VH-VL binders against Protein archease. Designs and how they scored, part 3

Target 1, 141 residues: Protein archease, of Thermoplasma acidophilum (q9hkc1)
Amino acid sequence: MDSDDNRTLSYEVVDHESDIGVIVYGKTYEELFSNAVYAMADLIVDVSRLKENRKMHEVITGKTPEDIMVNLLSRVLFYLDTYYILYYRITSKYSDGELDAYFYGSEIPEGIEYRNVIKAVTYSDLAVKPEEGYAKIIFDL

## First folded at step 21 (VH-VL)

Design u3 (from q6 with heavy chain R102P)
Fold by OpenDDE, fold request of step 24:
Structure u3 (fold): chain C 141 residues (1-141), chain A 121 residues (1-121), chain B 107 residues (1-107)
Amino acid sequence: as target 1 above (141 residues)
Amino acid sequence: QVQLQQWGAGLLKPSETLSLTCAVYGGSFRGYFWNWIRQPPGKGLEWIGYIDYTGSTRSNPSLKSRVTLSLDTSKNQFSLKLRSVTAADTAVYYCAREDWIPGVYHGFDYWGQGTLVTVSS
Amino acid sequence: EIVLTQSPATLSLSPGERATLSCRASQSIRKYLNWYQQKPGQAPRLLIYDASNLATGIPARFSGSGSGTDFTLTISSLEPEDFAVYYCQQEDNYPYTFGQGTNLEIK
């Protein structure tokens, strides 16, 4: 995968009470995790307006794929909050209970408008189903 | 201690493809970004590109059309191919490990010994 | 690309003296600047990362300072083994770039 890839990813936005959610599509866990990170980031700001210049590596662990999803997305929020870096592209290898992930992103330029302020990733209606080709995540606003 | 060792053909003719390999010893192949950097004789350093463990790559736009980076994770090796070489590609080529920890650490902390590649007709 | 300009091109000093090397960026690179030392026939060696942090195994006589566009590498008291070429390098944006180098030679 080329870091200069300008591929646009599609996701569906779902309303959930006072919160917001996404449905992302993929045939593998890696695809679902990657697309979920992109979708969440795009809910925060228009990702297409960002230029990738930051990267990192972390191993994300969890008892279930759903746990890994929550932990992964929560970690993205952590770095946004702590270091003001929004990671919106990940490459990864998934094995039982572990996601070896490389994060790519950038700071958010001053002229970029925030679309949403996401407080947390929730377990509400959470699903990670590569066999069915989708994942659903609800965020706390 | 982490050690990088590199090898490849050192003499090429114009239009041929440069091929170099770097092997990583004494440390994890995961968690880092594996880079290539070159230095023409008597000149400064030019960044070529990096590859991560998953195969994601980025390369210098000046070389992007001619550069291919690849991995052999089973051997803890990564490789550089540079197509259509000219005399301008004559340089010592280095592989290097890049560590990147947000708010903590960034840099090329381990380097290969370098490989002189000479392009001559 | 971001251009790094180092000065002076050559610095001639004696052991025991203080060395001050400059690196200027064409635009702000925040603190994403590293310093490397290179001796003849050897690969570069990381000295300072993120503008002011001493890399592992590097003597305390080396120090870095600066942010934004202006950076400085200082060697408080030169040792004979310190005479080499020094490069600054930025990781704020792609492509990564290096300065043209400062040659620190013995007077």
Scores: ipSAE 0.913, ipTM 0.953, lowest interface PAE 0.5, mean pLDDT 96
Fold by ESMFold2, fold request of step 24:
Structure u3 (fold): chain C 141 residues (1-141), chain A 121 residues (1-121), chain B 107 residues (1-107)
Amino acid sequence: as target 1 above (141 residues)
Amino acid sequence: QVQLQQWGAGLLKPSETLSLTCAVYGGSFRGYFWNWIRQPPGKGLEWIGYIDYTGSTRSNPSLKSRVTLSLDTSKNQFSLKLRSVTAADTAVYYCAREDWIPGVYHGFDYWGQGTLVTVSS
Amino acid sequence: EIVLTQSPATLSLSPGERATLSCRASQSIRKYLNWYQQKPGQAPRLLIYDASNLATGIPARFSGSGSGTDFTLTISSLEPEDFAVYYCQQEDNYPYTFGQGTNLEIK
C-alpha cells in the first residue's frame, strides 16, 4: 500500500497547439468526472486558495461518457460565467446516460489570480476510459 | 407536499450516543441537502451538519469529532449520531431540507417536528 | 465563525402596528441572510431568503432589506399570529449561524 509520503498526482497538464488539456486518473466514472472537474477548476484558479462555501445539484445527461464529460465541465463554466461561482469538487452517482452530481465550490473572491480563461470544453482527443484508468480533455482558451 | 418525520430516543445518560432518524415523504430525496439543527431549551439555534444523496457530509467544527451523519436511500431516511453526550447536548433536534439553486433561492424550507433529547446531569 | 446579533431582544407591540427587527453580522455576508419565525413548540418557518425575497406562502406584510452587515425584517401591520420569536441566519460561509432571536410579544 502507498505510504502517506508518496502522493499520486490527480491530473497532468498536456499542451495541445494553442490550447491546454489534462489527463486525469481514476478507476471509476465517478472518480474520472470528479478529477476532471477539479483539474479544470485548478487550471482556472489555484483551488487551494478557495473556501468551499457554495453547493448545488444537477443531473447531467449524455449518450456517452464523453458527452457527459463535456456537458458536466460546460456547466461548471456556465456557473463561473453567470454567477461567478467556481465548482471544483463533485460527488456523484453514475449510471448509463446520467450523472447525478452534487457540486461544491466557491464564489470567486476579490483579488484571486486567474491562471487561465477557459472558453470551452472540446471534443478534441476526448476520452473517458475508467477501464484504462484515465480520461483526457482538451480545453479551448 | 413535502413532509419530514423524525424519531429517536429522548432521554439519555452522559456518555451515551444520541441517535435520531428523519424520513422524507411527498418529495424527492435526491437533489437536496439534508440537515440537522438543534435548539437548547430557551435558547437559539445551532447548525449541526448536512448529508447529500451520495453520502458526502459537512459538520459544524464545534461538533465534528462527535457527529456521524448517514443515510438510507432505500428508505428515504437520514440519521444523526452524536457520541459522548453531556447535559450541554440537551436540546430539541430538528431535521431540515436545504435547497440551494444558484441565483434563485436557498434556505431550510421544510423541517421535521422536532425531538427533545434530554441528557441527565 | 460569523456572529449574528439581533436587536432588540424583546419587542412589545400591538396588532396593527409596524414591527422592525434588526440583524447585524460580524463581517459582510453580502446578501446571504435568511429570516425564520418560530412559535412555541414548533419548528422554525422560513420567511425571507437572500435578505429580501419572500418564501413561498409568506404574507406580503413581511419584507426584508439590507446587505453587507446590516439587515432588517419588517412586518407592515402586525396580525395576532405574528407574535413569535424571529431568527436571522447566514449562509455566506460554514458553519451556518443564527442570531440569538428577537421575541416579538403582544403589548
Scores: ipSAE 0.828, ipTM 0.909, lowest interface PAE 0.8, mean pLDDT 92
Fold by OpenDDE, last read:
Structure u3 (fold): chain C 141 residues (1-141), chain A 121 residues (1-121), chain B 107 residues (1-107)
Amino acid sequence: as target 1 above (141 residues)
Amino acid sequence: QVQLQQWGAGLLKPSETLSLTCAVYGGSFRGYFWNWIRQPPGKGLEWIGYIDYTGSTRSNPSLKSRVTLSLDTSKNQFSLKLRSVTAADTAVYYCAREDWIPGVYHGFDYWGQGTLVTVSS
Amino acid sequence: EIVLTQSPATLSLSPGERATLSCRASQSIRKYLNWYQQKPGQAPRLLIYDASNLATGIPARFSGSGSGTDFTLTISSLEPEDFAVYYCQQEDNYPYTFGQGTNLEIK
């Protein structure tokens, strides 16, 4: 990561039938959302090989934190597919079903190998639980 | 109409800390990136850094060790601190709004009026 | 950092004439280039963003073109208020950088 934030992020990979999932950790919704975006991006490519040079802002809405998680990660996939920009770092404020999110990332340089091709974010075993300190997301491969 | 108004001390001695504040009026403080840019007298422009509404920052590596950007969302204000100033830091300092939409980059679309900061012994 | 070189340093023209300003990048910046106008004692004003898009409130006589390393700002017919310093600025990579400026003066 090429930013003033030197925070080290970690996640666990879980197998789910023919799909792939992650467990991320955090004590707040914002941390969980941020770590989930990082984890998903890192499943796609080695994020450490990317140099941040793109940014944008978007408000993500949902009825539940789980909905917001799916919508947020789906938007990241959308931007990758549409604009060829992988956003792997987000900062945000969460309140009342809205996530005010700032997206940071980059294009994927030539020579970087894709680890996975993620087709969609699913609701399978989806959990966003800051009170328990984790979120679980399953991706469709 | 969006307006940026800035203020701070204009005269400093070497080794002191520059402190400037920019206030945003007539528009949302959310959804943009808030930048500082400086211009030495008779010279070009140098980008200092930005802060977003959540407090995430990026600064020019040439100034990173001396720069602190901060935010007061309750007042729709953001601030710049530049430590250990020298004569080389003498410049007009501008705050500016940076607009971004997906796939479209707007640059710095609104600017403060500028603040001349002179560093002299 | 990416270096932007503007040319010419000074351009002397008369009202009604066409002005062509150049900006060259030390490496490809795709279309992540903006143009600004600055008058004495004032802050810069955004003219063109993303190489060729006219900023809000800017007269149609201003236009931008180019991609990669070579960019051009064109003023089709100069008005008296157009005489100022013009800067290009890249946003492809950090740190953001500006050209050294072109001074458009009245002949």
Scores: ipSAE 0.908, ipTM 0.948, lowest interface PAE 0.5, mean pLDDT 95
Fold by OpenDDE, look of step 21:
Structure u3 (fold): chain C 141 residues (1-141), chain A 121 residues (1-121), chain B 107 residues (1-107)
Amino acid sequence: as target 1 above (141 residues)
Amino acid sequence: QVQLQQWGAGLLKPSETLSLTCAVYGGSFRGYFWNWIRQPPGKGLEWIGYIDYTGSTRSNPSLKSRVTLSLDTSKNQFSLKLRSVTAADTAVYYCAREDWIPGVYHGFDYWGQGTLVTVSS
Amino acid sequence: EIVLTQSPATLSLSPGERATLSCRASQSIRKYLNWYQQKPGQAPRLLIYDASNLATGIPARFSGSGSGTDFTLTISSLEPEDFAVYYCQQEDNYPYTFGQGTNLEIK
């Protein structure tokens, strides 16, 4: 996979009380995690307006795939808040409660409008189901 | 303690494909970005591209159409192929490890010994 | 691409003297600037990362400063082994690029 490619990813936005959620699709855990990161990032800003120039590596752990999803997306938010870097693309290998993930993204340029301010990733209606081909994540606004 | 060792054919004819391999010893293959850099004789350095452990790559636009980066994780090796070489591709080629920790650490901290590749008819 | 211009092209000094090398970027690269040392027949060696941080195993006589577009590598008191070519390198944007190098030679 070439990181120079700017792929378009489709996701569904769902309303959840006063919060916002996404449904992403994928046949593997890696696909679902990747698509979830993209979807969340795109909820924050228009990802298509970003140029990838930052990267990092981190191992995300959790007892369940759902835990990993929450931890993964929470880490993305952490780096946004701490370093002002939005990671919106990940490549990863998932095995036995560990996600070996490589994060790719960029700072948010001046003049780019924030679509949403996400405070946290929640466990509300959280589902990570590669066998059924989807994941659902609700974010706290 | 971490050591990169590289090898490959050092003499090519025009239009042939350059092929180099870099092996990583004494450290984890995971968690880093594996880069190739080249240096024409008596000249500066040019970044070629990187590959991560999952196979994601980025290459210099000046070489992108001719460059293929690959991994052999079972051997802790990564490779560079450069197609359709010309005399302009004559250089010492280096593999290098890139560490990237946001707000903390960046740079190419370990390098291979370099491989001179000469393109001549 | 971001162009890094190093100056001077050649710097002739004696052991014990202070060396000051400059690297200027064509646009702001914040602090994403590294310095490398290269000796003949060897691969580059990382000296300074993120403009001002000393890499592991590098003597304290080496230091880096600067941000934005102007960066400086300083060697407080030159040792005989310090005579080499020095490169700056940016990681702010792709493609990564290097300066053309400063040759630090013995007077």
Scores: ipSAE 0.911, ipTM 0.952, lowest interface PAE 0.5, mean pLDDT 96
Fold by OpenDDE, fold request of step 24:
Structure u3 (fold): chain C 141 residues (1-141), chain A 121 residues (1-121), chain B 107 residues (1-107)
Amino acid sequence: as target 1 above (141 residues)
Amino acid sequence: QVQLQQWGAGLLKPSETLSLTCAVYGGSFRGYFWNWIRQPPGKGLEWIGYIDYTGSTRSNPSLKSRVTLSLDTSKNQFSLKLRSVTAADTAVYYCAREDWIPGVYHGFDYWGQGTLVTVSS
Amino acid sequence: EIVLTQSPATLSLSPGERATLSCRASQSIRKYLNWYQQKPGQAPRLLIYDASNLATGIPARFSGSGSGTDFTLTISSLEPEDFAVYYCQQEDNYPYTFGQGTNLEIK
C-alpha cells in the first residue's frame, strides 16, 4: 500500500437513535479496522480534502476484536482532540488480541467544515466479523 | 544498541537496477519507519522514501516511480530497488530509522554506514 | 516541495567560539525541523529534533531554536570535533527535504 494513495473507501451510514453508525466491509481484521478508521474519519470531515503528512505507530490491545475496534477508533479521536491530527488511514497486523498499527493522516486545514462531531465510540450493536465480511460501529454524537 | 548495516552492489551500468539491503540489529523492527536517503558525492541529502513494518511505503516524487521498497521481516531487513539508473543516481545511499511520536519526537535517529553506488558506462 | 536554505554556506571559526547557523524554509514548517551533523566518510547524525530538542547523546553545547520559517542551530563553544557539515531537514510535508548544508570549518 502506497501512502500517496488517495483512495476512497465505501461505507454505509446507519442511523441509530440520535447517534450515527457505519458499516464497513472487509475479509480480514486488518481490512475491517482500516476501513473503520477511514469511515469514522470521513464522518468527521471529508477525508478526500486532506493531504497525508503525519504518521505514527501504536499497538492497540483488547480482549476481543470488538474491544480492539473501540480502542483503535478511540485512539484516533484522542489524537484528533490532543494533537489536532486526524488519522484516516491505517496499516496493521493483527495477532491474538494485539493490533500493530501504523497511522497516517493530517491536520484539518482551516476552511474545511466538520461533518460530525464524534464524542465517543460505543459498544452499541458493535460487531467485527471478518468471516461475514463486515463490521458495524455506532458513534456517540 | 540499535545498529543498521547495509550492503549491495556498488558499481552499475546505466539502465541497470540498484539493489540495496539494510539489516537492523539490537532493536525492534516494529514501530518505526525505515527510510532510504542518498547523497551524491560532494552534495547534499535527498530523501528517497520509507517503508513501515506492514509494507506501506512513500517515496519522493522526484524518483518518478523508479523506486521499490520492500521488507523481509523474518530477517529484520528492508531493501531499496532503483530501476533504470543513470549517472545522476551516483551517490552514497543510506538507510535510516525514522521515529515518529506525535508531539514528542521526530527524526532519523539511526543510520546505516552508507553504500557508494557508482553508475558509469 | 519545501525548500530549506541554510546560511552561511561556509562558517570559519576557531575552537571556543560561538557558532550560529541559520535555516530558512520556503513556507512555514511549524516545528518540524531537525538538525544533523555529518563528518567526512560518515553518515549524518541527529543533533536536534523538532527545532529545539537535544537528541540523545548530543552535548549540551548544541541548541536549536525557531519556528515557522526561521531556525537557528547554535554551538555555544566550539570543540575540535564540531567542525563538520550541518544540515537542516524538514518533515512537515512530503517529500522530506534537506538544506544544502553549512560547512563549519576551522579558521
Scores: ipSAE 0.912, ipTM 0.952, lowest interface PAE 0.5, mean pLDDT 96

